# Designs tried in a protein design chat: VH-VL binders against Protein cereblon (ohgt). Part 27

Target 1, 230 residues: Protein cereblon (ohgt), of Drosophila ananassae (Fruit fly) (b3m1f2r157to386)
Amino acid sequence: LSRVPGVDYLEHILFPGEVLPFMIDGSLFDDEMPGLDGLIFGVGFPLMQPPEDNPHKLYGVTCQVYEKGESGRQLVFYKSRALQRIVINCDDIQGPPQYIARNPTSKCFSKVKILPEYFLPEPLKCVDMGSMSRFRDIPSMRDKYRRYQLSSTPWPADACQEYAYEEIVERARKKLEIHKIDTMPRCPIQLSFWLVRNLHLTEKMMRLTFLTDSVNTRLQLIGSTLKEES
Key: E = the ipSAE of ESMFold2; O = the ipSAE of OpenDDE; V2 = 0.75 times the mean of E and O plus 0.25 times the DockQ between their complexes.

## First folded at step 15 (VH-VL; framework fv_temelimab)

Design z1 (from w6 with heavy chain D31S S54E A59R; at its last look DockQ between E and O 0.01; V2 from the best seeds 0.00; counts 0 for: pae O 15.1 > 2, placed apart)
Fold by OpenDDE, look of step 15:
Structure z1 (fold): chain C 230 residues (1-230), chain A 121 residues (1-121), chain B 106 residues (1-106)
Amino acid sequence: as target 1 above (230 residues)
Amino acid sequence: QVQLVQSGAEVKKPGSSVKVSCKASGYTFTSYWMHWVRQAPGQGLEWIGAINPEGGSTRYNQKFKGRATITADKSTSTAYMELSSLRSEDTAVYYCARVEYDLYYGYFDYWGQGTLVTVSS
Amino acid sequence: QIQLTQSPSSLSASVGDRVTITCSASQSISYMYWYQQKPGKAPKAWIYAASSLQSGVPSRFSGSGSGTDYTLTISSLQPEDFATYYCQQYNSYPLTFGGGTKVEIK
């Protein structure tokens, strides 16, 4: 679980949507496995040192093999993509602790808890602004427009702010533009993970975001880093 | 470097109001929530409320039942905490404190020097 | 609101001693934060996210815990460590602090 043969995990936390920073040695799989295409396996992060909130637990991700690759060393490798954040109870691991799969056909497997992904749409976007909508895109009226939105909803202002992420996206876009990155996922869930790697957040922030189940919260955390740098 | 400088000590009569200021420097004022915390003499810390200087979103401890008003002036990078209907029990050192994260993972990373507010007849 | 109970409220220790302070929350929280306060001074951020040391905090300090129970530990108490320590939660509003633990010199 901790390491895939030939791969160094010392400084890697994988997020859903990421291609593994390595190829999996084909020796990881044997003839007992029915197929490699679409195989789902788990990768743990033993060096991830979150608060000691889970003794005998291991954080990780599920990964899916999506392509067979070859190394220049005549070794067959498999490219994989991270899918979901998981928590593994080490006591549930069956077999040698090299890898676990969602399907118990592997030599090593475990029950895993898939961590939830919570996303709430921005509450103010659901507010009918009526005649005030004409001011939405006028910079000089932005504040007034915002105040009107806030007054028209029963939600607390802080809640509205907490779930807002449009500005965070814009700030991120600007920062990434400097690095000639002009594309980002549209899906908020994907975006919340994609930003972590592409903005090169600190290890601390990476851990915090990984441990966060709310997309909105992740984006706000990421946003906080952007604010600090501005 | 981040600095939070608060206004001077206040002596107030019961029933009056006090407004304490906190001037921020060394960072982008609008990028961080500003919180207010008080500490009665020899007692622990009590959270009063907070404001997002950008947009003016606020959060209050309901214990104060609307007596506390927190505001921010972006032009001067100053946060304010006003407490009305003062009581002797309100005698305390009042602190402003910046929060690095404005969500669940935030903590008070920088504090003002504190403002003593004494309420006495 | 989430109540935080620190234990002990005060303790006397000698230089070089191992000191452990506990903070118990009435509800499960994601992270606990710790502050150090010396007389006449504002609190200082000390430990954030349960186990991360604030910049400038000596390595003899450590934090741990999960759920409802968190601890601050000083492996070897130094003269400058005599202070009052507070735990704090940012899990839900209103934000709350523990009652504090005063570490005094024996």
Scores: ipSAE 0.000, ipTM 0.474, lowest interface PAE 15.1, mean pLDDT 83
Fold by ESMFold2, look of step 15:
Structure z1 (fold): chain C 230 residues (1-230), chain A 121 residues (1-121), chain B 106 residues (1-106)
Amino acid sequence: as target 1 above (230 residues)
Amino acid sequence: QVQLVQSGAEVKKPGSSVKVSCKASGYTFTSYWMHWVRQAPGQGLEWIGAINPEGGSTRYNQKFKGRATITADKSTSTAYMELSSLRSEDTAVYYCARVEYDLYYGYFDYWGQGTLVTVSS
Amino acid sequence: QIQLTQSPSSLSASVGDRVTITCSASQSISYMYWYQQKPGKAPKAWIYAASSLQSGVPSRFSGSGSGTDYTLTISSLQPEDFATYYCQQYNSYPLTFGGGTKVEIK
């Protein structure tokens, strides 16, 4: 659990990797915070439908300020980048959250839980143990044979589909313009968020893809949308 | 603060080449694409091309492909645009402009001051 | 190539008037970008992602639209708003701009 020094509301879902530009009332700055350079803060999505089993949860992301723009007399312009998905218990919020697009004028703090990102690169295949026995007698492969032998249980068909992300990537590349593909990350975690941002999914799919901790599941959800568009 | 400073005005003869420089400061040069846009006198804006200084990847408007060459020097944080086989219709102010794809999808958030290139016989 | 058609090409209006500039794309696009350019100066980023104001842009400016039709609106025209405004798309290469709208204060 972490505590972030600023929590604001955002009217739409923001995914890790997205840039969030904003303006803030410079009167919030003092000796402890003369500006926001490098600040990590939270934004919550009050309009996102919570899971039915978590009615008091506010989902969001952490953001880090990385650039200060030109500033007016009272308002200071910043650029930030979303880093991590978080969940906030609304009872932990200290201060009045404000919408970041409305130029926040007050400080708000909260304890947050950083949500995990799980990725399993490739499912193991079921093999005939008789044909595997040939590797048992080769000293350099004996440790691999033992480990492979323990993991030779067939994966369920649904779990195997969770790991087939390369086909999803190729379908996305066929549907996206070159200028978007120029920005496509190679990291599967970053890629899953990038795909959601660039495919303009429905509000329901945005919520579903945000709420899953499994990168493999997120990619499969995205893939279901790509098949419907073909 | 972000600043893009371009080289000075040039007068050229038809058939020659021009190379305009754009020196960047106040940000990490390799984290943003640099684009080139021109504006003929009394006319609108026309995109020429772009470079990603990180790996040197380039994009060109097909109208200028074969005549325009965009390069970048990471050590001096400077981008260059060279236009060859100049014609009188190439008379324009040439701008460099910064873009972050992830932020703006091709939004030019900072522009150089412009470089007037006059092609006259 | 995506063509952007701006209307009007020029206009004259009184201080305090509500001014609307339109930009129509030949194909559906995700976001429209707007720039302000004053004579002899480089364009300035003005509105990004269709509706978000760049730093330092007065709140009397707003942007809206989706698909093929986008607008820039000045709710109460001021003397310093004299300029040419351009729309721009980054939906596909080559990047293209509208023809511009020159705003004159009468």
Scores: ipSAE 0.006, ipTM 0.571, lowest interface PAE 9.2, mean pLDDT 78
ESMFold2 (binder alone), look of step 15: mean pLDDT 91; pTM 0.936

Design z2 (from t0 with heavy chain D31S S54E A59R; at its last look DockQ between E and O 0.01; V2 from the best seeds 0.00; counts 0 for: pae E 14.8 > 2, placed apart)
Fold by OpenDDE, look of step 15:
Structure z2 (fold): chain C 230 residues (1-230), chain A 121 residues (1-121), chain B 106 residues (1-106)
Amino acid sequence: as target 1 above (230 residues)
Amino acid sequence: QVQLVQSGAEVKKPGSSVKVSCKASGYTFTSYYMHWVRQAPGQGLEWIGAINPEGGSTRYNQKFKGRATITADKSTSTAYMELSSLRSEDTAVYYCARSYYDSSGYYFDYWGQGTLVTVSS
Amino acid sequence: QIQLTQSPSSLSASVGDRVTITCSASQSISYMYWYQQKPGKAPKAWIYAASSLQSGVPSRFSGSGSGTDYTLTISSLQPEDFATYYCQQYNSYPLTFGGGTKVEIK
């Protein structure tokens, strides 16, 4: 894990998929580091201190540089994209603990653990409904169809409900459609992070979402915010 | 340097609408949220809403009950706030303000100069 | 919504005085933000994340707090510090500000 000078994101929580400009000193890219193209570095969130976590853990994300650009202030910046959530044991950090911030002057390295992204497909989507499929899109038959679907799957009904996210996606889409937003990812993993950026989640919800490894659970959390607004 | 330049003062009649603009420069417009905050004369600050200029997603203070509409034009790096069904209580200085896109950075690090909107018969 | 109550609403102090402003939230929040506003001007970011000073803010300013109670402190009041200070939260929507604390010259 490399820490680099950049814009002040020290206190922020970043999510995979976010595009971020960093004001990186060119001197950072030396012979010991990968080339500018494809350079991967880590960003830590030192203020993210969940009560249940060990104080010696640091959460963050990996980022990849993909473009060099100029700001309106005629300063060179590098566009980067957050890739994966990570957790760092502070004891593994080598070098000064200078996180990505406005004016860090040194580099440090550490072993990092990439946090998993668990995704379970919706069990009900795998069920062959046969002749009942004709009722899927009939509003008056929706409940009957759903009940039949639940009875025909080997998964428990509660599990089916827990892992279902189609309805959440639809609610999100409808909410964002009024704003002519059409960039919603189809991939559930990407979507779970995309929604965080575009639904303006509260601090609490953002933290909870970041700490959640299950995509299904993240979407359920996000979905709960949609219900509150409806 | 980061600058937020707002449109000029407005005088409106009750029941009318006002649209205030905020032109951003000196930074990547789509990388930050834009918020609108107002301040009645001699009073405190009140948050109206926010927009993510990249996708256009918005969040509103429910107090305005749909009267406020916030938009953004990426091509011109300009954010807008429209307030309809104006009443005397809407007389205030309206500010646009930039913030980071995540929870920890959701403070307003740069502000426009403000736009006075006066609602009078 | 989360209500933020600042105390005091106003205070008179002299140059060199230690000034303390408090902001109490109706429920627990993770971060508090502070702004300085002078008459006829837009607010300026002053303290973010409860204790971090915005660029350009003198070191005589400090912020602290957790949970529901946060504090802005000026160790030695200077002439340019006379202004109104506001706290702000982003723990939940709608975003809310404190009522403000006006620091006046004695």
Scores: ipSAE 0.000, ipTM 0.486, lowest interface PAE 13.3, mean pLDDT 82
Fold by ESMFold2, look of step 15:
Structure z2 (fold): chain C 230 residues (1-230), chain A 121 residues (1-121), chain B 106 residues (1-106)
Amino acid sequence: as target 1 above (230 residues)
Amino acid sequence: QVQLVQSGAEVKKPGSSVKVSCKASGYTFTSYYMHWVRQAPGQGLEWIGAINPEGGSTRYNQKFKGRATITADKSTSTAYMELSSLRSEDTAVYYCARSYYDSSGYYFDYWGQGTLVTVSS
Amino acid sequence: QIQLTQSPSSLSASVGDRVTITCSASQSISYMYWYQQKPGKAPKAWIYAASSLQSGVPSRFSGSGSGTDYTLTISSLQPEDFATYYCQQYNSYPLTFGGGTKVEIK
């Protein structure tokens, strides 16, 4: 869906919000820096195994340059920040990608698809019958209203476990240093990536959390890691 | 499980063309790149080109760009390589090879048995 | 186009010897791939990403290197290891192979 002027390889998984510093040969571009500041480029993870149904896909993130560091005679230092998860059809890559840690000497280009982020709100834990009148007048809610009226019981706790957002937040607070907790975002999407950055996840778990488009599932995967502490 | 079965050996005259087939089975044909590599008698390996059967896009070694044509037929799970304007130095075993994408990049995990093409009068 | 120079072109060694094959690239590359080929057979994937062994490859094989210089090492040569070994690069098209190293057992 989107074109990215540069695609480079990174040997590990990078999550949205992470900083990616790099160096590049200054002879590859004009020294008029306005074209590089704010540049959005792609970073692919060739060492991450793609899903079995997409073996020709390269997963990665977009990154945006936000700071130019001190320039050496030959190499220019930049800082970038990962923005969005992407997938690249390898056939769309124009030119061979290079590892960003090896100070790329050339660029390649590709069309990328930005991956979605889906989040469902927490389900209601309990609704009394006096409050159900708001659902009665909504046609899409009629079946749910009748089920509540017939049941008169709260939503089962087992069904709510996948939506236990607040529990995950509280468990994370126990594992994190106080200065990190002060930076904890309120947005569930941002929070899911922030947690991956600030927790010690296995390589397999990092792959699983990267590949899911469901923020709810990503948070549950992270929560399972927090529960394994005994 | 995975099998790449190539067409039989061919003897050709200089100036003619040859078309080698590679029938794939045991996997989803459109999910993997198909490459063609040749090996002249007593010599090393030389990459000719590749096709992505899903989109039909091709890549060629510049050495063969004007003479090699790589195609794929999704309905029969078969890839083809045609080499025109044959010369004696084109005498070689021609292999098809599947590339599997792993997080470590591309490598040729399954190869066909090879097709000997002999160019002589 | 990236040239790969393999050395030696052939070698002869005794069972149990340590054997080292080198592959040098004309420019810096990220990873090297290695294939084993027996006479009359198609090549087999052997080492990927410079140092990772393909499934079924004996642990006596190892790969190492970075930049322009890569090696394949057999720590204790066995009779079944006689073959020709090829290196390959993926850094740019066209994909290129080294000239091969034929390993013979005395």
Scores: ipSAE 0.000, ipTM 0.441, lowest interface PAE 14.8, mean pLDDT 75
ESMFold2 (binder alone), look of step 15: mean pLDDT 91; pTM 0.937

Design z3 (from y1 with heavy chain L103P; at its last look DockQ between E and O 0.01; V2 from the best seeds 0.00; counts 0 for: pae O 16.4 > 2, placed apart)
Fold by OpenDDE, look of step 15:
Structure z3 (fold): chain C 230 residues (1-230), chain A 122 residues (1-122), chain B 106 residues (1-106)
Amino acid sequence: as target 1 above (230 residues)
Amino acid sequence: QVQLVQSGAEVKKPGSSVKVSCKASGYTFTSYWMHWVRQAPGQGLEWIGAINPEGGSTRYNQKFKGRATITADKSTSTAYMELSSLRSEDTAVYYCARGDTYPDYSGYFDYWGQGTLVTVSS
Amino acid sequence: QIQLTQSPSSLSASVGDRVTITCSASQSISYMYWYQQKPGKAPKAWIYAASSLQSGVPSRFSGSGSGTDYTLTISSLQPEDFATYYCQQYNSYPLTFGGGTKVEIK
């Protein structure tokens, strides 16, 4: 998905997997479309400060309409689900983005870059393991070597530890008991986004997590927050 | 704006070593991978390796069998590529290239240095 | 390592022509990138993630593909488009490039 219609979202940062109701004008989308169900649109977060190295960038998510409802108003109520994190070059925006809440009739289009949600099969980084190198090819020591390698590698150190989040899950579970939440996604990608909202993390942490492209790094960030509070 | 400025052309003898520098500016040096790619005259592009300047972690093309060493100096925002045991086949333009903005996806080179010609001749 | 084979290695075309360059991988890959290089100059990022244009790249360029087969297309060749184009994979290390496709003026 390289180009989507979009709007600015003022209320809060949305993460993939979240369900969102929008009151929008149907004219936001092409009239020639047979229906709005399944339509993908972009939601930008203008209040999110872009990284220093990326001026004139707008971060956001793609959302998919999955249900159209009636609000009793002239505006149409759309139930949507956030799908993917995106980054937009503001120079690529056709028409100024507007906040849905304030300007439900606003319309703009832009090319977007989908931010990755990848698990790498092998480490992106390697370091000199020194004396530990001798254990690399010993089957009985392979796992220990691998763990040591990952722990010794600077970020993204845990790029290949795709599902090593049991400890984080346990800490999160304990914290969520207070909120009577006893279930969470099993998928690490989904979990990394789900935890941000359900743990009621600070806005700063939410922004940081959103801007983090690595699942493992997101989980580590979330995990660090849990440790500090415990 | 992002700029990668490389050191000047080098002429080396076989068996010697060369160290090429790449000074980065216009962005946070430690936030992006720095890659090295070379191009022999009239030939295609060959990836040598990469470094994360933040922690110094590296990735190498095993083709070079340890002859290539990539380093980074955070204080000067400069990356280095040293190639030892030079051969005539190592004659090429060497490029530094910034990786993409994704911490766990750095295989996109969005900015390149101007290139450094390294000539290996007896 | 993953081998990338570009086709053709060179082509001659006229201004206004539709040009298609292909890149075939020895195995299925998830991400393909394209670069434009002019003589005596460093490569420039051109297409990322198979189909997304780098900032400043004209809309006459497009990229597509999946699995093992990817393509770069110029809908209407312009004088400034004469260059060598390289595909590059980021699926596994070592990162590898295609052999290049030189687009020459007819």
Scores: ipSAE 0.000, ipTM 0.479, lowest interface PAE 16.4, mean pLDDT 79
Fold by ESMFold2, look of step 15:
Structure z3 (fold): chain C 230 residues (1-230), chain A 122 residues (1-122), chain B 106 residues (1-106)
Amino acid sequence: as target 1 above (230 residues)
Amino acid sequence: QVQLVQSGAEVKKPGSSVKVSCKASGYTFTSYWMHWVRQAPGQGLEWIGAINPEGGSTRYNQKFKGRATITADKSTSTAYMELSSLRSEDTAVYYCARGDTYPDYSGYFDYWGQGTLVTVSS
Amino acid sequence: QIQLTQSPSSLSASVGDRVTITCSASQSISYMYWYQQKPGKAPKAWIYAASSLQSGVPSRFSGSGSGTDYTLTISSLQPEDFATYYCQQYNSYPLTFGGGTKVEIK
């Protein structure tokens, strides 16, 4: 578990790669923390419904401050960028969390669990075994034919659908404006979050895509919205 | 700390070209898009285009496509905008402005250059 | 292309007045930005993300709105608020600005 030296609430879901601007009371700074430049902090989504098997979990993201803006009268303006999806056990929260949009005035800390990002490459496609079947009737070739047939058995259709990443990329390109497509990342993990940022998903779909650790499954969920619309 | 310093005023004849520079300091040049915006006398603001200095990707307003060329030099932290086939209607103050790396999410212009007056007259 | 229509194009008001500037988009957008420009100066970032004040902006300024309709409000106009205010969208290229609202103090 990682310890995050700031945990605040956000009223909506934030995905990795998104910018989160905020203001904070400058009187919270002292000699040990003269500013927030480069700070990694946590933001939780209290309005995201937890799974029934985990009723006390708070889902969120880590954010890293990358810029300090001009200070207001008592408030300091910062820009941060979401990095990683996290989950927090609410019992680990030290201090009263506040909504980041209401300019937090107190410190709040917690241990967090960083959620993984899994990606599997697409499986090999089917091969035609027709020309190999004539070796089945030759005794000296029978053992080799069986080993080759086992190694070349096509994947089930459901498994191929789970890994159809390239079709999803093509459908996204057809829907998105050209200026957005030029910024499309090649990394599948970053691509999955990029697609969420550039598509208008329903609240239910945004929750499902956020909670999914499999990048392949996340892309398939996003792809299903593209297929259903056209 | 963030500063955008532009080149000086230019007077040009119709049909010629102009190249305006914008030198950035106080931040990581390659982490932000550089935008170009113009303002004709007594008129509003008009976006010309932008460049991402990290990879050199550009975006142009179709109104200026074919006439505007936006470039960046990472070694000097300087962006350039060249406008060719100048007309009297191109007389304007030309601004550079900084935007976030993802302008479709966070692309407002938080820092602006001082402006460069380009006058097109015979 | 997303067109932004500001209203009014100009206004004249007394110190202490409450003024409201409207920006209407031709289609729904997610975020609106506002800039203040004083004569002879470059625009300054003023309000970001529809309602958040840039640092150094007086608390008498506020922004609101969603969808197609956005407002900038000055609760008690001051002499230093003489300027032109522009709205801006970034939902799609080309990036577009409103036509501006010139605020003049009587």
Scores: ipSAE 0.000, ipTM 0.449, lowest interface PAE 16.0, mean pLDDT 76
ESMFold2 (binder alone), look of step 15: mean pLDDT 91; pTM 0.937

